# VHH binders against q9w197: the designs that were tried, part 34

Target 1, 300 residues: q9w197
Amino acid sequence: RLRLQDIPALTQDHCRMRDPAEVERIINEFVIGGPERMQIVSDFDYTITKQRTEDGGAVPSSFGIFNACQSLPENFKAETDKLYHKYRPIEIDPHMPIAEKVQYMIEWWTKSGELTSGFPFDQSEIDQIASKYTHALRDRTHEFFADLQRLGIPTLVFSAGLGNSVVSVLRQANVLHPNVKVVSNFLQFRDGLLDGFQQPMIHTFNKNETVLNETSEYYDLVHTRDHIIVMGDSIGDADMASGVPASSHIMKIGFLFDHVEANMKKYMDTFDIVLVDDQTMDVPRTLLSLIEKQHKLNLE
Short names: E, the ipSAE of ESMFold2; O, the ipSAE of OpenDDE; V2, 0.75 times the mean of E and O plus 0.25 times the DockQ between their complexes.

## First folded at step 23 (VHH; framework vhh_7n9e_1)

Design KO (at its last look DockQ between E and O 0.30; V2 from the best seeds 0.00; counts 0 for: sugar tag NTS H105, pae E 16.4 > 2)
Fold by ESMFold2, look of step 23:
Structure KO (fold): chain B 300 residues (1-300), chain A 121 residues (1-121)
Amino acid sequence: as target 1 above (300 residues)
Amino acid sequence: DVQLVESGGGLVQAGGSLRLSCAASGFTFSSSYMYWGRQAPGKGREWVSGISSYGGSTYYASSVKGRFTISRDNAKNTLYLQMNNLKPEDTALYYCAKESSGKTNTSYDHWGQGTQVTVSS
């Protein structure tokens, strides 16, 4: 039986836990269950990509990659910026009821779709811009995805950003293996012109099983996999696996970087493991290593 | 039913050239971003070069830029990769690939069976 004190990656000062005993229990359930019961659900922006590079270089969001493309009309960026400043404060408002926020999020994406319509766009520009940021993935992301592939663990990259950018970065970094599925917002084209985004739109408040029900092929692949690692960098990411049976074991890993002291309580209440200014995949990799080691021993 | 069939691989001496072809069917080729990837022994799949749907923009991994040239013929539904000044590290199974963009809100790219390129020193 594993104890947390014997797992060095989890005893580091920046690795915080509200309930270490619960983390230990879940780790042991994962280890006993083996890789065949595992699945990964991870956000992309600032979860697979770094929140901070060592040299302070900017890491754009998946929409930021799109917004850097030269094919976009000159006024496009100004108009999307106006929408952002109108709706972002609503999205993060701590007092507005979620049902009301959902209506504004639908409004935001409807207007964004209208702006993203009626002009040609060279989809390959996303690849060119994305190529500049394959180095901005968390340290040892390549190894993490290689481990997941070797262990046969289905991996869902679940993003409310722009899936065209997400796929491009993952592919160019050579981590988009057959066990990886991207669920995100994708550009829609009609007659060679942009026609907004493919439906349904994923936003902060439906980034959960509501959207996943429309990916029933993936559900059939993972529905027996009740040992789940969830990774995210925002409070909303913790709910990405919320619709699974109550008997499921879920480890929620949160990456906290900005306003650490102001956000610590909320992150600690939300995630099982909070990693402060950790720009690596070392903790999730450690969990896979423990699972793999015991699995190999069981086969002996 | 997307089909991608690569050809043109083979054994070549370092410094030599090869031209790869990819015959595409089962989708609207002229509306799709296409690319080449490769898988070297002991490595995962790596992106090599990409081209926009109408051929106006081409992209290259830094390791092949200036040596490889991607092109397409939309009338023949065919993607090409001209590989010049080949090096032993270019030895790999080369795949033609189609992005799934524009058909689903989730994606696994479609890959061909691959064509082997072996560069002897």
Scores: ipSAE 0.000, ipTM 0.150, lowest interface PAE 16.4, mean pLDDT 83
Fold by OpenDDE, look of step 23:
Structure KO (fold): chain B 300 residues (1-300), chain A 121 residues (1-121)
Amino acid sequence: as target 1 above (300 residues)
Amino acid sequence: DVQLVESGGGLVQAGGSLRLSCAASGFTFSSSYMYWGRQAPGKGREWVSGISSYGGSTYYASSVKGRFTISRDNAKNTLYLQMNNLKPEDTALYYCAKESSGKTNTSYDHWGQGTQVTVSS
């Protein structure tokens, strides 16, 4: 049996746990089960990407990458910014019920879709912008995805952002391996023109309903893999695997960066592991390494 | 139905060159990112190169960068891969694939039957 005290990556000061015994239990389940039972579900923005760069540079969101494209209509950025200012406060309002927020999110996306329609667009522009931010991935992301590929572990990047940007960044960073799927909002074209986004719309509060249900295509691929690592930077990300059987073992890893003191309790109550200002993939890689080591031992 | 038919593979000596072609049908070729992948004996499938819809962007695996060139002719619905300075480690079955569609996407889907490339030392 593995003990937490013997895993240096998990005994760092920035690695916080609500229940260390539970974390240890889950890790041992992962190790016993092997890579064949594992799957990964991860957010993209500020999860796979950094929350901060070493030089203090800004890391754009997936939509930010899109909005930086030069061929967009002159008023596009201005109008999308207006929508952001209107709906973002609603999205993050801690006092508003989620059911009420959902209606506003749908409205936000609908209006955004209308703005993102009726003009030609070359996706290569996204590639050009995205190429500038491949360095913005968390440290050792490349190694992490290589480990996942090597171990044959299905990996879902689940993003409420713009999928075209997500895919572009991952591809150019050479981490979009065959075992990786991206579920997100993708641009839609009709007759050569943008026509909003492909349906159904994915927003902050419906990630749990989209992929990990028995009717989804992805479910068919991963339904036998009941050991899950979930990664995210927002509270809502913790629920991305909520549709799996109760017998499943889920490790929820949260990345906490903004307003650490104010958010600590909520994050600690939500995630199994809270990583404070950790701009690396060292903890998830450590988990994989433990699984792999034991797997190799079992083959001997 | 989506059809992808690869051709141009064969046996070549190390340092040699090959040009692969992929004939596409059953979808709007010009609107899709296209990819080359390969699978070597005993190894998993890996992507080799990608190209945007209009050819404005190209991508390469680190192992082939500088040696391989991806291109496309949208008028002919054909994808190409020029492979120069081939190495024994390039030996694999090479697949053509298009960008995934829908809400749940892998990097590529609808792989063809592939064309065998064998590089002798």
Scores: ipSAE 0.020, ipTM 0.339, lowest interface PAE 6.9, mean pLDDT 89
ESMFold2 (binder alone), look of step 23: mean pLDDT 82; pTM 0.819

Design Y1 (at its last look DockQ between E and O 0.84; V2 from the best seeds 0.73)
Fold by OpenDDE, look of step 23:
Structure Y1 (fold): chain B 300 residues (1-300), chain A 121 residues (1-121)
Amino acid sequence: as target 1 above (300 residues)
Amino acid sequence: DVQLVESGGGLVQAGGSLRLSCAASGFTFSSSYMYWGRQAPGKGREWVSGIYSYGGSTYYASSVKGRFTISRDNAKNTLYLQMNNLKPEDTALYYCAKESFGKTNTYYDYWGQGTQVTVSS
């Protein structure tokens, strides 16, 4: 049996755990189960990407990458900014019920889709912008995805952002391996013109309902894998695997960066592991390494 | 079933040229984003170049920009990669790929088996 005290990556000061015994239990389940039972579900923005660069530079969101494209209509940025200012405060309002927020999120996306329609758009502009931010992935992300591929572990990048940007970054960063799937909002075209987003809409509060249910195509790929690592930077990300059987073992890893003191309690209550200002993939890689090591031993 | 079959690889001297082809079948080729990747010995997969369906715009990795040209013939369901001024560091297994979308906004790609390109110094 593995002990947390014997895993240096998990005994760092920036690695916080609500219940270390539970974390240890889950890790041992993962190790016993092997890579064949594992799947990964990860957010993209500020999860796979850094929350900050070493020099303190800003990392754009997937939509930020899109909005930086020059061929967009003149009023597009202004109008999308207006929508952002209107609906973002609602999205992050800690006092508003989620059920109420959902209505606003749908409205936000609907309006955004209307703005993102009726004009030609060269997607290579996204590639151009995205190419500038391949370095903005968390440290050792390449190694992490290589480990996942090597171990044959299905990996879902689940983003409420713009999928075109997500895919572009991952592809150009050379981490979009065959075992990686991306579920997000993708641009839709009709007769060569933008026509909003593909349906169904993915927003902050419906990620759990959209993909990891019995009706989804992705479910068919992963329904036998009941050991799950969930990674995210927002509280809502912790629920991405909520549709799995109760018998599943889920490790929820949260990346906490903004307002650490103010958010610590909530994050600690939500995630199994809270990583404070950790701009690396060292902890999830450590988990994989433990699984792989034991797996190799079992094969010998 | 989606099929991607690469050809045109081989041994070439530094500074030489090769043209790779990818024969596609089992899907609507003209509506798909297609791209080339490569994998050198001991290295991971590297994205090389992509071509979009709408507008036919192209984009390249910095390592091949100005030397490689991606193109497509929709009538022949064939993707091409013209490689000029080849360098030893271009030695790799080259594969073509297509993007795909599932019913629930799920992105994934298909890969060919690849064609070997070896550039000698």
Scores: ipSAE 0.743, ipTM 0.900, lowest interface PAE 0.5, mean pLDDT 92
Fold by ESMFold2, look of step 23:
Structure Y1 (fold): chain B 300 residues (1-300), chain A 121 residues (1-121)
Amino acid sequence: as target 1 above (300 residues)
Amino acid sequence: DVQLVESGGGLVQAGGSLRLSCAASGFTFSSSYMYWGRQAPGKGREWVSGIYSYGGSTYYASSVKGRFTISRDNAKNTLYLQMNNLKPEDTALYYCAKESFGKTNTYYDYWGQGTQVTVSS
């Protein structure tokens, strides 16, 4: 039986836990269950990509990559900024009921689709912009995805951003292995012109079992895998695996970077492990190495 | 069912050329993003070059820019990779691939079985 005190990556000052005994218990369940019961669900923006670089450079969001493309209409960024400023305050409003917010998110998506319609677009521009950020992924992301592939662990990148950007970054970074799937918002084309986004729309409030239900292809792949690592950088990411049975063991890892003091309590209440200004994959990788070690022993 | 069948690999001296082909079936080829990837011994798969369905825009990994040319023939449902000035580090199993969307638009790549390219000196 493993003890947290014997796992150096988990005893660092920036690694915070509301309930260390519960984290320890879940780790031991993962180790006992082995890789065949594991799945990973991760956000992309500022979860797989860094929240900050060593030199202070900007890391754009997946929509930020798209908005930097030169073949977009001259006024495109200004119009999308207007929508952002109108709807973002609603999205984060702490007092509005979620059911009401959903209606505004549909409105935002509909208007964004209208802006993203009726003109030709050179999709290779996304690849050109994305190529700049293949080195802005969290340290040891390449190794993390290689470990997941080697262990046969299904991995979902679940993003409310722009999937075309997500896929381009992952592909060019050579981490988009056969065990990796992406659920996100993808561009749609009709007769060679942009025609908004493919259905269904993914937003903050349906980034969960509403999208990943028993009719989704990802559910068919992972429905027997009840040992889950969830990774995100915002409170809303904690629900990405909410459709699993209550008997499931879920380790929720939250990457906290901005307004640390103000956000600490909320993150600690929401995530099992809160990593403060950690721009690496070292903690998730440590969990995999513990599972792999026991798996190898079981094969002997 | 989707099928991607690669051919045209072989043994070539450094500086030489090869042309790979990928015969595609079981989907609407002309509307699909297609690409080539490769896997060298002891390494993971890496993306090499892609070509989009509308406008035919192409993009290349920096390691092959200027040496490799991706193209497609929509009438023959065939993807090509012209590989010039080959180097020993280009030795790999080369895969044809397509982007795929499953239920609920779950994105994944579909890969063929590959064709071996070996570059000797």
Scores: ipSAE 0.634, ipTM 0.876, lowest interface PAE 1.4, mean pLDDT 89
ESMFold2 (binder alone), look of step 23: mean pLDDT 83; pTM 0.832

Design Y2 (at its last look DockQ between E and O 0.38; V2 from the best seeds 0.00; counts 0 for: pae O 12.9 > 2, unsure alone 63.2 < 65)
Fold by ESMFold2, look of step 23:
Structure Y2 (fold): chain B 300 residues (1-300), chain A 121 residues (1-121)
Amino acid sequence: as target 1 above (300 residues)
Amino acid sequence: DVQLVESGGGLVQAGGSLRLSCAASGFTFSSSYMYWGRQAPGKGREWVSGIYSYGGSTYYASSVKGRFTISRDNAKNTLYLQMNNLKPEDTALYYCAKESFGKTNTYWDHWGQGTQVTVSS
């Protein structure tokens, strides 16, 4: 019977909830179930990485890391930027039907694959660029992942970005532990040359049970784990665990940084906990601590 | 059935050298990214060095760069780590690892059982 008012991390002004009683209920369900019923599903870009640093420095996206590699063709970045500016407005259009958006996302992916084909590429360049940003993960990310490993909690990093970059950052930050899996878009090679991306395409609108179905290796690990924490920085991330049984308990944590006032209502309607300009893992870590501590006390 | 079997560990004085090997089977070794990780007592596993399948390019953690050399022999399905100028801080259980890809673009690492390296001062 934990109460929110007794959990300091959740009473901070930047920690917003549309329904505090529902958050409290879910936390208590997590406590009853303990670590063995838990799983984590998290986006990578601007969810595990920071949305801003203290000095105002940029944090690149996973594709931004790739795009900074020097062995890419001379106009690669310019051509990629053209695709971004054409398709990004479509992706975020509030009025276009999702089915139509999906057609444009497939077009975007196809054209990006064509740009990313037919030349040699030194994959260690991704590691070189990524090494610069291992310190740009949310504060206490190392501790968060260490606790997840210690507690045996399966952790999925689910990204529509570039998996090669995601894996490189996580590996070099020493958080890519055995309990962590990554689902993302990965580079493909043929005869030593880049050959676009591995199938299937992952985009904003299939970043859910459409990709994570009973045929995935992740499903085998988590089919008994019906207590889920979902973490993301965009509205689309809230659906990453929607394929679980209706009896599941899901806590959705949203990181809101840009255009806070304009986005607040939509984030509050979508996420159970909205963290405004929070560049830490402190709230997720607090949930783990409560689950471990209070569950253990219940067994005594 | 994926198997990674490390060998070559042992006790060595600071400043000395060891060469680790990892015999691999149950997958297409020549097309896989391979790497070494290590785990000191009471610490988490950390990445040490990796080597890519095409082009054979390598990358090293800053703590070992210039002292360790990763290599692979695709004909023998074997990964190597030459460790020179060893320091007491290098004492750890050293693991061979490979990247794994499953259905739906699912990535995870597969780790061997490890070989112990102990560096006395």
Scores: ipSAE 0.681, ipTM 0.884, lowest interface PAE 1.3, mean pLDDT 89
Fold by OpenDDE, look of step 23:
Structure Y2 (fold): chain B 300 residues (1-300), chain A 121 residues (1-121)
Amino acid sequence: as target 1 above (300 residues)
Amino acid sequence: DVQLVESGGGLVQAGGSLRLSCAASGFTFSSSYMYWGRQAPGKGREWVSGIYSYGGSTYYASSVKGRFTISRDNAKNTLYLQMNNLKPEDTALYYCAKESFGKTNTYWDHWGQGTQVTVSS
């Protein structure tokens, strides 16, 4: 049996755990189960990407990448910014019920879709912008995805952002391996023109409803994999695997960066592991390494 | 039905060149993101190169960048991979694939049977 004290990556000061015994239990389940039972579900923005760069530079979101494209209509950025300023405060309002927020999120997306319609667009512009931010991935992301591929572990990048940007970054970063699937909002075209986004829309509060249901194509691929690592930077990300059987073992890893003191309790209550200002993939890689090591031993 | 048929593989000496082709049918080729992948003996499948439908942007794995060139002929529904300065580590079964865009997702799918590339030292 593995003990947490024997895993240096998990004994760092920035690695917080609500219940270390539970974390240890889950890890041992992962190790016993092997890579064949594992799947990964991860957010993209500020999860796979950094929350901060070493030089303090800003990391754009997937939509930010899109908004930086030059061929967009002149008023597009201004109008989308207005929408952001209107609806973002609602999205993050801690006092507003989620059911009420959902209505606003739908409205936000609807209006955004209207703005993102009626003009031609070359996706290569996204590539150009995205290429500038491949360095903005968390440290050792390449190694992390290589580990996942090597171990044959299905990996879902589940993003409420713009999928076109997400895919572009992952491809250009050389980490979009065959075992990686991206579920997100993708641009829709009609008659050669942008026509909003493909449906159904994915927003902050419906990630748990969209992907891991029995009717999804992805479900067919992963329904036998009941050991899950969930990664995210937002509280809502912790629920991305909520549709799995109760018998499943889920490790929820949260990346906490903004307002650490104010958010610590909520994050600790939500995630199994809270990583404070950790701009690396070292902890999830450590988990994979433990699984792989034991798996190799079992094969010998 | 989506069909992808790879060809052009063979035995080549280190430093040599090959040109792979992938004949596509059963879908709108011109609007699809297309990829090359490979699987070496004892290793997992890895992607090698991709080409976009819009703008024709290309990307490459670090291991092949500067040596391989992906291209496409939409009129012929054919994907190409020009492989120069081949190395023994390039030995693998090479696959052609397309990106599938679901309603909310994208992923690799519809791999062909592959074409074997063997590079001797």
Scores: ipSAE 0.005, ipTM 0.229, lowest interface PAE 12.9, mean pLDDT 87
ESMFold2 (binder alone), look of step 23: mean pLDDT 79; pTM 0.800

Design Y3 (at its last look DockQ between E and O 0.83; V2 from the best seeds 0.00; counts 0 for: unsure alone 62.7 < 65)
Fold by ESMFold2, look of step 23:
Structure Y3 (fold): chain B 300 residues (1-300), chain A 121 residues (1-121)
Amino acid sequence: as target 1 above (300 residues)
Amino acid sequence: DVQLVESGGGLVQAGGSLRLSCAASGFTFSDSYMYWGRQAPGKGREWVSGIYSHGGSTYYASSVKGRFTISRDNAKNTLYLQMNNLKPEDTALYYCAKESFGKTNTYWDYWGQGTQVTVSS
């Protein structure tokens, strides 16, 4: 049976664990269960994309890619910024009940859709901007997605951002394989003009089993797969797989980059593995490698 | 029932041309983003070029820009790829693909079986 001390990627100084024994136990369950029981749920922005580049530059969010398109109306960003400043404080308010916040998120979505309506838009502009960031994905992302495809592991990219940008980046990076699905907000067109976003909306408070339920196409692929790796860069991402049975084994990997000292306790309490300033896929890949090694040995 | 059937592949000398076709059925072709991908022996799938339904805008991978032209005929539900000035590096299984949207904002790509293109040096 595997011991953490024999897995070098997991003993690095930047790889933190509140409960190493529990991580070890889950890894061994994954290895015993094999690739047939595995599924991956990952955020996109700053989880598949880097939180920082080698030169310290910023990587745009999926909406940031859209907002950089030249065919948008001249005042589009200013109007979008006004909505952000109105609704963002509500989104992060620690005292407002979630049910009330949801109503404001619906309002924000509706108004954003109205701003994103009534004009033509050249969708290839998203591709043009996205092409600049296919090399801003975490190191070894290409290999990670190839591993997932080879092992037949269903992979969900779950994003409250703009799916058109997410898909463009993943497609141009050649990682959008048959086992990958993207759940996100997508543009809608009517009569050749933008007509807001396709329903239903995805926002901070429904990026969980509220969206990923019996009615989603992803559920049909994974309902028998109770060994789950969740990857995210924010506390909210830890709940993306909350609808699974209590008997499930879930490994939550959190990528911590900003305000490390201030955020360390929250991340350690939330994620099973916290990776500090790690801009690679090396730890997730190590987990897949351990599973693959045992799988190959079982196929005599 | 979605079907994508590629044709037009074959053996061609470097510098030559081929025109690939993809016959589509089982969905509203004129509403869908369509693209070509390829897979060289021993390598992963590579996105090559796409074409949007609205406005007909196109985009190309840098490796093929200026040599390949994607087009569509919505009346015939057919996607095309005109490949000029072919190089041995273009040798691959070429497949057409379409975007798919399901319930709850779920996106995936649907791929055809592909047609083999072999470019001899």
Scores: ipSAE 0.737, ipTM 0.901, lowest interface PAE 0.9, mean pLDDT 89
Fold by OpenDDE, look of step 23:
Structure Y3 (fold): chain B 300 residues (1-300), chain A 121 residues (1-121)
Amino acid sequence: as target 1 above (300 residues)
Amino acid sequence: DVQLVESGGGLVQAGGSLRLSCAASGFTFSDSYMYWGRQAPGKGREWVSGIYSHGGSTYYASSVKGRFTISRDNAKNTLYLQMNNLKPEDTALYYCAKESFGKTNTYWDYWGQGTQVTVSS
């Protein structure tokens, strides 16, 4: 049996755990189960990407990448900013019920789709912008995805952002391996013109309903893999693996960066592991390494 | 079933040229973003160049920009990569790939088996 004290990456000061015993239990389940039982579900923005660069530079969101494209209509940015200012406060309102928020999110996306329609758009512009941020991924992300591929572990990048940007970054960063799937909002075209987003719309509060249910195409690929690592930077990300059988073992890893003191309790209550200002993939890689090591031993 | 079959690889001297082809079947070729990747010995898979559907806009990795040209013939369901001024560092197994979308906004790629390109110094 593995003990947490024997895993240096998990004993760092920036690695917080609500229940270390539970984390240890889950790790041992992962190790016993092997890579064939594992799957990864990860957010993209500020999860796979850094929350901060070493020089303090800003990392744009997937939509930010899109908004930086030059061929967008002149009023596009202004109008999208207006929507952001209107609906973002609602999205993050701690006192508003999620059920109520959902209606606003749908409205937000609907309006956004309307703005993102009726004009020609060259997607290569996304590639151009995205190319500037391929190095804005968390440290050792490339190694992390290589490990996942080597181990044959299905990996879902689940983003409520713009999928075109997500895919562009991952592809150009050379981490979009065959075992990686992306679920997100993708641009839609009709008769050569941009026509909003493909349906169904993915927003902050419906990630769990869309992908991991029995009706999804992705479910067929991963339904036998009941050991799950979930990674995210927002509270909502912790629920991405909701709907799996109760017998499943889920490790929820949260990246906490903004307002650390104010958010610590909530994150600690939500995630199994909270990583404070950790701009690396060292902890998830460590988990994989433990699994791989034991797996190799079992084969010998 | 989606099939991608690469051809045109071989041994070439530095400064030489090759043209790779990818025969596509099992899907509507004209509707798909297609791209080339490569994997050098001891290295991971690298994205090289992509070409979008319909409009045919292209994009290239910085390492090949100005030397490689991606194109497509929708009538022949064939993707091409013209490689000029080849360098030893271009030695790799070259893959053809296509994007795929599911019904639930799920994205993934299909890859061919690859064709070997070897550039001698």
Scores: ipSAE 0.814, ipTM 0.928, lowest interface PAE 0.4, mean pLDDT 93
ESMFold2 (binder alone), look of step 23: mean pLDDT 78; pTM 0.798

